# Ledger of designs, part 36: VH-VL binders against q91z69r481to671

Target 1, 191 residues: q91z69r481to671
Amino acid sequence: GRRNSHARHQDSGQVIPLIVESCIRFINLYGLQHQGIFRVSGSQVEVNDIKNSFERGENPLSDEQSNHDINSVAGVLKLYFRGLENPLFPKERFTDLISCIRIDNLYERALHIRKLLLTLPRSVLIVMRYLFAFLNHLSQYSDENMMDPYNLAICFGPTLMPVPEIQDQVSCQAHVNEIVKTIIIHHETIF
Key: E = the ipSAE of ESMFold2; O = the ipSAE of OpenDDE; V2 = 0.75 times the mean of E and O plus 0.25 times the DockQ between their complexes.

## First folded at step 21 (VH-VL; framework fv_ifabotuzumab)

Design x3 (at its last look DockQ between E and O 0.04; V2 from the best seeds 0.00; counts 0 for: pae E 14.2 > 2, placed apart)
Fold by ESMFold2, look of step 21:
Structure x3 (fold): chain C 191 residues (1-191), chain A 122 residues (1-122), chain B 107 residues (1-107)
Amino acid sequence: as target 1 above (191 residues)
Amino acid sequence: QVQLVQSGAEVKKPGASVKVSCKASGYTFTYYWMNWVRQAPGQGLEWMGDIYPGSGNTNYAQKFQGRVTMTRDTSISTAYMELSRLRSDDTAVYYCARDEWDLTGSYGMDVWGQGTTVTVSS
Amino acid sequence: DIQMTQSPSFLSASVGDRVTITCRASQGIRDYLAWYQQKPEKAPKRLIYAASTLQSGVPSRFSGSGSGTEFTLTISSLQPEDFATYYCQQYKSWPYTFGQGTKLEIK
């Protein structure tokens, strides 16, 4: 049998977009120890080529001997979330979510974030759970990749939770990053 | 103008409970933490806890865990604090106070209710 | 919990005097400190937030200073209406805590 096909279908009631699943799988296989992942930019030509392949219904990351640059695959994942018509963290929840920053204790903060996120559709929560479990896992290799939860939040946070245009962009950025960091650290409590 | 108006004075016997209301006006009720602070006669200020009306999330001081419940009704912009199993040393003035906050951080309690006197006597 | 220690607990001063009240936090709280004035039978009124920022409508004779663990409220020229009890309060972390208060009497 096929090892990869069985693992892909074990959660039959939940749907993760193929591009997200494929990028994360590739990084899990080849990129956990890659220094500066998500912080160092990839080749924009390669990023666009991979993205366009997925749009044609292909999976350029399924090859066992794939030679893709890990920074470019990370770039594809970021580009996917940046391109969503509705951000992963909905705009109407922005103020509620960032208000949790005033809670200094991270575990206590995580419990408040959980209560807010449980009001979201299950399909959104499934994608969040998958992504944040991966980001937490990646951060466990920070001795080698230099990407602890705070560094990952800085690099990925603006993509996942964009500051609404009516809000002060500079003052909100640090708070968005702190909330995203909290979710990375406490993903098992939250999801 | 921003205003917090609390319910009237209460006299209770030991073992009873009391529920104090705090009606907010002049601002978006769901965007600001609401604190509850009490002051026993001749004593200082004591923080009891808070609630975020947007989500209903609460934080209680350990001293009041198991006896205090903070809730809200967003349709009428009103916060509530209920304290159960009252003792004579719960005699105090109870205040609601809005936490001034923006997305850069917290600035303390900028608007206070007028206070609600709760007297617990046998 | 972050303990707030306020001193003095009681002081008496004359109109025109410069008055200083201090507040010490048991841990660093950066500038997450507010000062309140409370007159008899009234709710507290915030005078200062962020350790040194004066609330709108508060007379300029009031000022605050400090960061970390040591903070000061100063009244540069005491007026009769300044007779009150003053509290410091940290809002860095839960539970929020107040100093024990300083009762200021005009001689």
Scores: ipSAE 0.005, ipTM 0.468, lowest interface PAE 14.2, mean pLDDT 85
Fold by OpenDDE, look of step 21:
Structure x3 (fold): chain C 191 residues (1-191), chain A 122 residues (1-122), chain B 107 residues (1-107)
Amino acid sequence: as target 1 above (191 residues)
Amino acid sequence: QVQLVQSGAEVKKPGASVKVSCKASGYTFTYYWMNWVRQAPGQGLEWMGDIYPGSGNTNYAQKFQGRVTMTRDTSISTAYMELSRLRSDDTAVYYCARDEWDLTGSYGMDVWGQGTTVTVSS
Amino acid sequence: DIQMTQSPSFLSASVGDRVTITCRASQGIRDYLAWYQQKPEKAPKRLIYAASTLQSGVPSRFSGSGSGTEFTLTISSLQPEDFATYYCQQYKSWPYTFGQGTKLEIK
């Protein structure tokens, strides 16, 4: 997939980055029932425009009358996480997280995942909680938007939990998707 | 090299079922959505549905709901499309086609199988 | 469903000609449009995606433009190998839909 070379960190005083909050808010308002959200491509031009606007310290999504394409907004959100210098799920926890796939019971799996994630900085956990609460909420509209937890995990897995280069990309990607799916479904237990 | 290789031509009677296979190679099979598209003789392209091999999740065109089943065997990187209760107007070339996608979404079908001719005749 | 309408359905042209094919969507699809080329008894080949992005390996004489509901495929100087049928396709939402096709024939 296409990678962003640099994601500018916004105001250090804000717990949730403006771009994340703004995109999620926008999608919550206008995109919950949008078929194929996060799967369907956004306008490349619009995605770049929105991204650049945020990088300038603006909030192009603040206007409720904004006519931005929901797919473009979704694309901006994914690109943000992909562009992080350090993935949301640190590579140092990759092996341990993937190992949780061996746990068949999803609730037990969630508890193990929770244990691992609690070792992360609070700032990261706050963002995770926010994101996965959103993804869970979005998945509740799967009858309309066709994006169940796994479909969403497919879209976000590579972004949030990239497979380290030294790992088997093929086998690990499937596991990443399952882990992310588990987190989406059991976000309240985990966070 | 990314390739999709489909099963051979089929001749069926009305009311029968046909199952077409599509073997993928050169890429991570479970990572990309697979489309099925058919084309009747002298006609245009018609989207039938898609499947995500990683989960088995499917989307079917309404026209084929209840009559089409898309499956996959990840162990051999093969997708299947089964169409039941065949009729003469199901005579067509059937294609599997991979959706290209990245973090920004889908970009259409970048790789196609060679097609499978299905003939339905009495 | 989103209907895609191509025009013309048939087009006769000569080598060296500039050719333009139009695709209209019944609803706004932004730039979620691909163009395909299909030769007889062959599978379709993607030429353009995202309305205007040229597929790798496709000659630069091909170009796509448009956004919203109106799209065009242009061949700046027609070559012998370009005589084929062309299809537009939207991938904004399920079900994916194709135009009816434009058959480009030699004059």
Scores: ipSAE 0.007, ipTM 0.554, lowest interface PAE 10.3, mean pLDDT 90
ESMFold2 (binder alone), look of step 21: mean pLDDT 93; pTM 0.947

Design x4 (at its last look DockQ between E and O 0.03; V2 from the best seeds 0.00; counts 0 for: pae E 8.4 > 2, placed apart)
Fold by OpenDDE, look of step 21:
Structure x4 (fold): chain C 191 residues (1-191), chain A 122 residues (1-122), chain B 107 residues (1-107)
Amino acid sequence: as target 1 above (191 residues)
Amino acid sequence: QVQLVQSGAEVKKPGASVKVSCKASGYTFTSYWMNWVRQAPGQGLEWMGDIYPGSGNTNYAQKFQGRVTMTRDTSISTAYMELSRLRSDDTAVYYCARDEWDLTGSYGMDVWGQGTTVTVSS
Amino acid sequence: DIQMTQSPSFLSASVGDRVTITCRASQGIRDYLAWYQQKPEKAPKRLIYAASTLQSGVPSRFSGSGSGTEFTLTISSLQPEDFATYYCQQYKNWPYTFGQGTKLEIK
C-alpha cells in the first residue's frame, strides 16, 4: 500500500485540533510500544502544564528533543476529549449506536455504524477518522504495549461516548466499549 | 532525540555494488517512511526512493529501477540501500532521511543522516 | 514527474537584506512543499513544511508562502549564518522531486 500523503491537505484550515494532532504525533514517535499506554495516569502537574501551554496557543510537543512523559501526553489527549462541551459521539446518536450491538457480524455492524456516523458533521468525522486510525495503529503494537482494541476501547469508551444519565450505566458501558472496539477494528470500513 | 546514523565512506570499482546502512534511534522505526537522497559533487539533491519499515513497502525513482534495493532490519532499527552496477556518475553523498509522518500524511524530511560518501573509480 | 524550478540559481546579498527565493512546480501541488537549508559538507535541514509552516527552532526571519504552483521562501533580514544553499521539494506525488537549488552568497 501507498502512503496517504494527501489526507492532511484535502481540507482547508486546521481541521484537526493542534492539541490532538500534536499528542498523537508525539505518541506515534515515542509511545507506540509503551506498555499500558492510556491506562496509566501521568503526572497531573505535567498534564496541566501541557494543556495550559496549548491553551496559550503554544505547541509544547513540537520540539524533537522533548522529554515529556508518554503517560502525561496520553493523559492530555484523553483530557481533551473528556473536556469537550459535546462528546465526540453526540448523545443524540447514543441509542442508535448502542442498538448496533444487536448485530452479531462485526463487518455488518461496522456498516451500520458507518451509516449512523455519516449523519454527523464532516468536521467531527475527520477527527473521528484521525483518532480511530491512530487507535487501530496503536493496537497493532499490542504485543508490546498490551493494548489491544478492547483495552483501548475500555480506556476511551467513557470519554468519547459517555452514557447518558437516564440510561443504565452498567449495561450501557459494556455496550459502549464493544461499539468503540468495533470502530477501532473496522475504522477503514467506517470512515 | 531522533537520530539517523549512517555507515562509513565507501570506495568501489565500476560494476560493483554498494550497501549503505542507516540506523535510526529515538523514535518508532517501523512507523515512519525512510527516504534515500543522494547528492553528486557540486550538484543538487536527488530523490532515490523510500521504504516503510513496518511493511517493507518501497517506492523507487524510475532512474534507479532494477538497480536499487531498499531493505530494513526492524530488530535493529536499520534501513539499507543497495545500489548495483555502479558507474562513475554514482559518485555522491548518500543520505537517509526520515519522512515526518502521521495519519494525515507527510510533512517532508525532518531528520537526516550525516551522509555516506560513495566514490566510484577505476 | 513534477518538475521543480527555483529562481534564482545564484543570489548575492548583504547582511540585513531581505531575500526572496522562488520555486515553481510544473503542476499543482497544493501546499505539499518543503524548504531546506544546506551548508557545505552538511546534511540538509528542513526550514519550512506545508509551504508556510516554520520548523521548530528555525528563526522567525524565515517564512514560506504560496500554494498550487508558485512558492516563495523569504528571509526578512539576512544574517551571517544564512549564507547557504536552499532547496524546495514537493512531496505530493512519487517520485519526490527537488528544485535545482539556490546558492545564497555574501556580496
Scores: ipSAE 0.020, ipTM 0.597, lowest interface PAE 6.4, mean pLDDT 91
Fold by ESMFold2, look of step 21:
Structure x4 (fold): chain C 191 residues (1-191), chain A 122 residues (1-122), chain B 107 residues (1-107)
Amino acid sequence: as target 1 above (191 residues)
Amino acid sequence: QVQLVQSGAEVKKPGASVKVSCKASGYTFTSYWMNWVRQAPGQGLEWMGDIYPGSGNTNYAQKFQGRVTMTRDTSISTAYMELSRLRSDDTAVYYCARDEWDLTGSYGMDVWGQGTTVTVSS
Amino acid sequence: DIQMTQSPSFLSASVGDRVTITCRASQGIRDYLAWYQQKPEKAPKRLIYAASTLQSGVPSRFSGSGSGTEFTLTISSLQPEDFATYYCQQYKNWPYTFGQGTKLEIK
């Protein structure tokens, strides 16, 4: 048997939002070796067209259409998370999450991050687990795509864990990137 | 005013190393990728790699892997590129260039240093 | 690696002429293409990104078009300051690669 992590859904709705599942599935099929994925810009026109199609209830990334630009699909995924009213990592947890950088041992840091995340709704944790498992998997191709956990954290950090306006943007951004990198590397410990 | 100012011209023997500096001003140095690009005489431009000064992360073109090292000193907003085991075909002008990058991705190199001529001769 | 083939290598033209420079990619790059202008002893200057988006501060006589594998830079009415070398560059994939350049010379 094959294990298909993208196929699980609840009867009454999506456990993983369709746009997230579809983008990740598409990248897993066609984009793992794509150099600079998530860093190189997608076509703004194509990113918006794909996003709007999902908002109309369509799925332009079905297996029938494998010619979409990988950078645009990656851009759609980032745009989805950037557009959430509440960031994936809630602003209420920002100070606590950032304080985990004081823990030098990465495994212990991961355990503290897990404790903080256990207070979040299960639906959020499921999306986090799905996303970070994918980012870890993608980073395993870094010899080919040049996107190691450090690069991916830089590209996703601002989107997933925005620095609150009252905080020092520059110093906090580096800490956000380090926390996101830790979660990519140690996702199995955390989720 | 955004600008990148590079170190002066270098003449090196084959087998030596060269380290070129690139001092940034007028923007937040730690928030933008810095590319290194070279231009050999009579040749086009060639991307060598980049560094994210905020973390020190680097990505090198395969051609230069093992010979190039990119670093930075955030206290003086300066990026460095060191190329080792020089040979005559490394003679080129070496540029630093800021990547125009935001949350949607990279759009190419919007600000360039003035270039540093490196000549490798016996 | 994506090879960028730029043509012509040299172009001779007069002030006021309409000039086109062509760039071809060895594989599809959609619109992940920039154009640069380089004058003697100077660094390149970006003119266009996303194949057709004009950089702020670049005169409107410059325009870019194309997608996929074939791209064109057009200067609609040459001015004396436009005599330079022009490069296309793809940024779809690492390593980023450039065309070999087109030197635009005065007739």
Scores: ipSAE 0.018, ipTM 0.605, lowest interface PAE 8.4, mean pLDDT 86
ESMFold2 (binder alone), look of step 21: mean pLDDT 93; pTM 0.949

Design x5 (at its last look DockQ between E and O 0.47; V2 from the best seeds 0.00; counts 0 for: pae E 5.9 > 2)
Fold by OpenDDE, look of step 21:
Structure x5 (fold): chain C 191 residues (1-191), chain A 122 residues (1-122), chain B 107 residues (1-107)
Amino acid sequence: as target 1 above (191 residues)
Amino acid sequence: QVQLVQSGAEVKKPGASVKVSCKASGYTFTSYWMNWVRQAPGQGLEWMGDIYPGSGNTNYAQKFQGRVTMTRDTSISTAYMELSRLRSDDTAVYYCARDEWDLTGSYGMDVWGQGTTVTVSS
Amino acid sequence: DIQMTQSPSFLSASVGDRVTITCRASQGIRDYLAWYQQKPEKAPKRLIYAASTLQSGVPSRFSGSGSGTEFTLTISSLQPEDFATYYCQQYKSYPWTFGQGTKLEIK
């Protein structure tokens, strides 16, 4: 496997980090129908090059004629969230969020999730809203890209909402996936 | 230990259908894509398609579109590949193979079943 | 579809030899390439992924290199158990495709 152990800091210079905005924009333009997006790993070399470019304050994805691999760009996006010192979903909210799995009705579940997430900093909520709007949009192309909300939740769940070490990893991961799926589907209600 | 155990050999007539099973163990079945690859006698490997057991989503090679159906039973961690309208050139060893998966994506097929021999003859 | 072409199709070598197998892709696949070893009447075994990453448990005499369209599998010093058929596979885009294989035989 390809692991990135380097911690990343959230960009305080803008509401949405450039790397997040740029990757999502690029995928929206060129990758919505890409089969297996976020499933297929990117080129390690290219992922590193793109990542390093952003770290230098550049935007390697700004050129519309860029020939970057969609899978590499997708990989950069996931690695960004994975590398955050504080996960997008704080560990302090983990148990409360997981408890929402007890709510069978997805809409009601979404309302409870909303209530919990509204306690988070505005800066985090803005990024969440942006990301999950994108993921929802991407899932609408599931007939083409084969990435429905559940599949996307599988890809992003561990990254966005890592299971604390003191918790059962197997059972909690399944719940994380369901929570993330719910958020993808009901992002407008939640955010 | 991660293992894939496939069903036994099959002998079929032309025009018939065959359904091969692949039982997974040692890992979370619903979290890994499952591939199906076949190999005709003395020939190379041919990818047929894959399925994600968690959602049931499938990708099929164009060559097999309309003739192959991949399914799964998550309750018993078993994947199935059904091939219909069999022809003599469908005679092959059929493999299920798991994609390696981590947070960065797929890295090819790291675990394979033992293979299922399917013979199509008049 | 992306076509994968291996060379040579057949290779004869002796124990201790350095062996190189080449795989060419019809279009750029970055490093989305895996190498497999298959022995007679056995399932394939993955040796290399991401073009150059060695599978856990695989001897260090195996190595992979290349990117884009040209890739190589190298066995630095051939061992008796290495005589088999080798396949490259791209997972850049669906459908996944394999090379036609390279049969490595004992000289």
Scores: ipSAE 0.466, ipTM 0.834, lowest interface PAE 1.6, mean pLDDT 92
Fold by ESMFold2, look of step 21:
Structure x5 (fold): chain C 191 residues (1-191), chain A 122 residues (1-122), chain B 107 residues (1-107)
Amino acid sequence: as target 1 above (191 residues)
Amino acid sequence: QVQLVQSGAEVKKPGASVKVSCKASGYTFTSYWMNWVRQAPGQGLEWMGDIYPGSGNTNYAQKFQGRVTMTRDTSISTAYMELSRLRSDDTAVYYCARDEWDLTGSYGMDVWGQGTTVTVSS
Amino acid sequence: DIQMTQSPSFLSASVGDRVTITCRASQGIRDYLAWYQQKPEKAPKRLIYAASTLQSGVPSRFSGSGSGTEFTLTISSLQPEDFATYYCQQYKSYPWTFGQGTKLEIK
């Protein structure tokens, strides 16, 4: 078991967790043209080494001369969100968020998603805004990296918005991916 | 048991189109990327593209962009690959192959269909 | 695109021999490498992924090694059923690319 679960939780304040900020900054600097980012698995050894360094209070990604594999840095980011005791998108909001798929117009869907998300703690919204702004920015390079909002939603959706155990995992997962895609595309409207 | 079963052999004339089917069983069809790979007679393997059946999103190799269309019907767990404006050098065996995929990412193609021979001749 | 080059293109060996096939990538791919076996008129079968992880059900005489740009597939004691063509494949970056193949013939 974990000794201190608060090391894995998002901060309760208005700051971005260092590991999240560091991974995103690294990818912004070195990984925007990396083909298949988030689709390809990172090296398990390197992902664990980076994660363990952050847990020791180090920042292995702060050096501009860093030679870390982009797939592994992306893997660390995914591992961070998968490891949260409480998912970024709370399971308590799952049914309401999924119901937004019935709105066919993506912009109107975004407005309804915004309404639901504004009920969340500010600290969660700050992390969401930071992450989805980054994912949208990354998708603008999709002609080079092949990671459009649809691909990114597939790769990140299950981690960010886990389907509750009592729900149909298969049908709900497709709906989660569609909601996450909408948020990536319309992040400025939502946040 | 995970299986991919493809449609039968096709003979086509240059300029025609071909649509190959790949029926999946034994796993959740909508949760794994499906690749299409071809092999010309006596030649190696060539990746053509993939599709995520859960969303229908596709990625095509540049060589095939504009000639290939990958689709699926989730109600019958079947993926399709259509190649248009066929040429004699499109003569090949066409495979569907499931990507071994999880939340950490892809690990290559763990299950392959039996292949569909497409012959393009005048 | 990441080019994958195999060596040798053809290899003849006797039952019981140790066989090594080499795969080279045109740029670093860490361990994002799979090996496939294809018998005549059959679909490929994955033997190894992550450069060195043996697929379940594959005989233990098969092993993989390497990282970065240089990789090897080794068959420690060649059996008659190992007659096949072997392909490496990178999955570090789109498009996925394969080596040109190594045809292994039993003497």
Scores: ipSAE 0.172, ipTM 0.691, lowest interface PAE 5.9, mean pLDDT 88
ESMFold2 (binder alone), look of step 21: mean pLDDT 94; pTM 0.956

Design x6 (at its last look DockQ between E and O 0.58; V2 from the best seeds 0.00; counts 0 for: pae E 7.6 > 2)
Fold by OpenDDE, look of step 21:
Structure x6 (fold): chain C 191 residues (1-191), chain A 122 residues (1-122), chain B 107 residues (1-107)
Amino acid sequence: as target 1 above (191 residues)
Amino acid sequence: QVQLVQSGAEVKKPGASVKVSCKASGYTFTSYWMNWVRQAPGQGLEWMGDIYPGSGNTNYAQKFQGRVTMTRDTSISTAYMELSRLRSDDTAVYYCARDEWDLTGSYGMDVWGQGTTVTVSS
Amino acid sequence: DIQMTQSPSFLSASVGDRVTITCRASQGIRDYLAWYQQKPEKAPKRLIYAASTLQSGVPSRFSGSGSGTEFTLTISSLQPEDFATYYCQQYNSWPYTFGQGTKLEIK
């Protein structure tokens, strides 16, 4: 059921899709201290406009004087990952990744997660490294934006690592959030 | 059907503490932020704070910092709000309210408990 | 904190009337605004979110508009069940804040 609406960016030779790079750049410039970023929904109209612009091969976020809503830009970023034909975290690795929750020590957990993720294509790892470096950086402003690593994991977990239908959605979602949190905190160890 | 059912009315003396419960049903309790809002007699609505049951993370209004504690028991899908050092002006109806949530974010409080009346009197 | 100011605080109207309630934010909140209806001794009920999106099950005579700092709730034709108190609320940033309320009474 998932549709890869941004496949052209993946095949453009650009290591990081333009939409991902542009959204993250924009948020780094204007949204690091924004309360509730990724939690508060943006304007659906604006989100769609931005998304459609990127789909047309444009970069609506290139202007430094852009007056786009931070929450809308954040929404576009999440929608991109949600819309991937293959989730950023492949379903084939889901069980193994979730199993890492058994490891109580976060550093040790990170090492195990690293081992699993190194089996993924380099192109995926590059995007992961880029995204989680950003999320870690964003979490450093949690006193201002109220988005600590777990809160960010709550927002991104379902998008990046959807729970397979055959799995228990409730229990697995909690584990997904913890795994994503661990990756945010220990992104340098993992990637 | 999504429902929030709160504990019964409380009568307390000044200086005492009150703990109100909010039992959730009809949705994944651990995946939605829960707000607490109070309303003094004849007055408007006042946001007290919120909690994410999945982690226990909380945000409190500055007015209640050091006096309010929000907790949860995920095993029974119940949120708790404890207010200490009660004063007469804490007399109010206290509500729990769920934030509507999807992958794009929050859209405000879509489901409310029936409210819990807390009366503080000497 | 963001202050929300509603106007008027009290409004008298008749069945069939068109009424408008205004909410002003002390700073820009984009469209992160909800409207609630509260009847006596009942919990608030969300009517509008995202400034202009109608809650499922809410009659179409209710509508919301505005962005930034100025918002309006409109009831195109008042019905008997619409007499209540209405509140606006911003969820742009913590702490969440409500307007002081508008009590809509029957004339």
Scores: ipSAE 0.121, ipTM 0.744, lowest interface PAE 2.1, mean pLDDT 91
Fold by ESMFold2, look of step 21:
Structure x6 (fold): chain C 191 residues (1-191), chain A 122 residues (1-122), chain B 107 residues (1-107)
Amino acid sequence: as target 1 above (191 residues)
Amino acid sequence: QVQLVQSGAEVKKPGASVKVSCKASGYTFTSYWMNWVRQAPGQGLEWMGDIYPGSGNTNYAQKFQGRVTMTRDTSISTAYMELSRLRSDDTAVYYCARDEWDLTGSYGMDVWGQGTTVTVSS
Amino acid sequence: DIQMTQSPSFLSASVGDRVTITCRASQGIRDYLAWYQQKPEKAPKRLIYAASTLQSGVPSRFSGSGSGTEFTLTISSLQPEDFATYYCQQYNSWPYTFGQGTKLEIK
C-alpha cells in the first residue's frame, strides 16, 4: 500500500547516511553552544544505544523534545566514521594529502587538497562536503562552545584520517591535524 | 611508568613573571592534552587552561587570558606555563596534569605533577 | 561557569566507618564527573571518573554514584590511608571546575 510507496520515496535519492544526517541535524538544533563537543566523551551506554537503534532501522534522534546528551550524539557521529572499513579519507591518498602542508599559502593549499579529493567517488565527496560544512558552522560558535577549527581537528581528525600503520604515528598526527583544520576553514574552496 | 616532574619552588615579587616547567615521561607527550591547575593556600583547585603538545594549540580560562602563556618543547617532552604581572593572590601550588583521553573523548586528569609552589610577596 | 558545591566541607570519622560525600552541580552535567583524593603535600589522585567508574588500582571500598546535578562518593570502610581531602570535578564544559573540597579527618 501507501506506506510502501511512501517508504520507497523516502529512500530514493538518499546520499547522506541517515545516522550522519540525524546526528548533525540534532547538534545544529541543540548543541551549537555545547562546550567541549567532540572533545568531552559521551556516555558509552548512550552512544551504543543510539548506534544500535539506527542499526535496527530506528531513529532515536527524530523527537524534537529528545533529551539526548550532546556529547553522546557527537560520540555516535565519531563512532560511525571510526567504524568505516575504509576511512572517510582513504589511506591511498594519505601521503599526497599530508604533503600539502608544505604549501604555505592557505588558498593554494586548499586548491591542491581539492584536486586530490576530486578523484574520490562522488558519494564520498558528498558526505565530506556535508560533514565539513557542519564542522565549519560549529566552529563559528567557538566563543561559546570552545571548539575552534584547531580543537575540532585534534579531536575529530584521528577518526577521519587515521595514520596508516607503516607511517610514523607521532609525526604524522600533527600533519593530519593541520590538513583537517585547513579543510574545516576552507571547505567552500575545497568542495 | 607515566610521570610528570615539575620545576622547583619560586618566590616572586608582585609584577614579576613565573615560568613553571613540567617534564613528561613514559607516554607519547604529543598525543595528550596537558592541563594546568592551581591551588591557593587552604583553597580548592582552579583550572587555568591546557595545551595540546602535538600542535601547540592552547585554551585558557577567561580569568587568566592575557596573563598566561602555555608552551611546550617536544624535543624534551616538556610543557611550560608562564604567568605574568603576578599579584599576591597568585600565591599557589601550580600543577600540570595529563588529560586522559582517547577516540571516545576526555575523562579528566589521570596523572599529575608533584606541584610547584609559587609565593608572591613584596 | 558550572559551580560545584561539596557537602560537608569537613567530616570527622573513625577507621571502619562508612562515609558519604556529596557534590552538587549548578546545572546538569550528566555523568561527566571525577573524584580526586589529595593528601597533604601531595598532588591530587583521581579515584573515579564518569561519576561511577573506579580508576584502576583504587580500592573497591571507594564508589561513586549520581548523575545530572547530584553525586555521591562513598567509602564503605575507612582505612587509615583514606584521611585526606576529596574534590569533585566536572568535565562537561569548559572551564573545568572543582568543588571546594571535603576534608576527612580522624575522629
Scores: ipSAE 0.037, ipTM 0.637, lowest interface PAE 7.6, mean pLDDT 87
ESMFold2 (binder alone), look of step 21: mean pLDDT 93; pTM 0.948

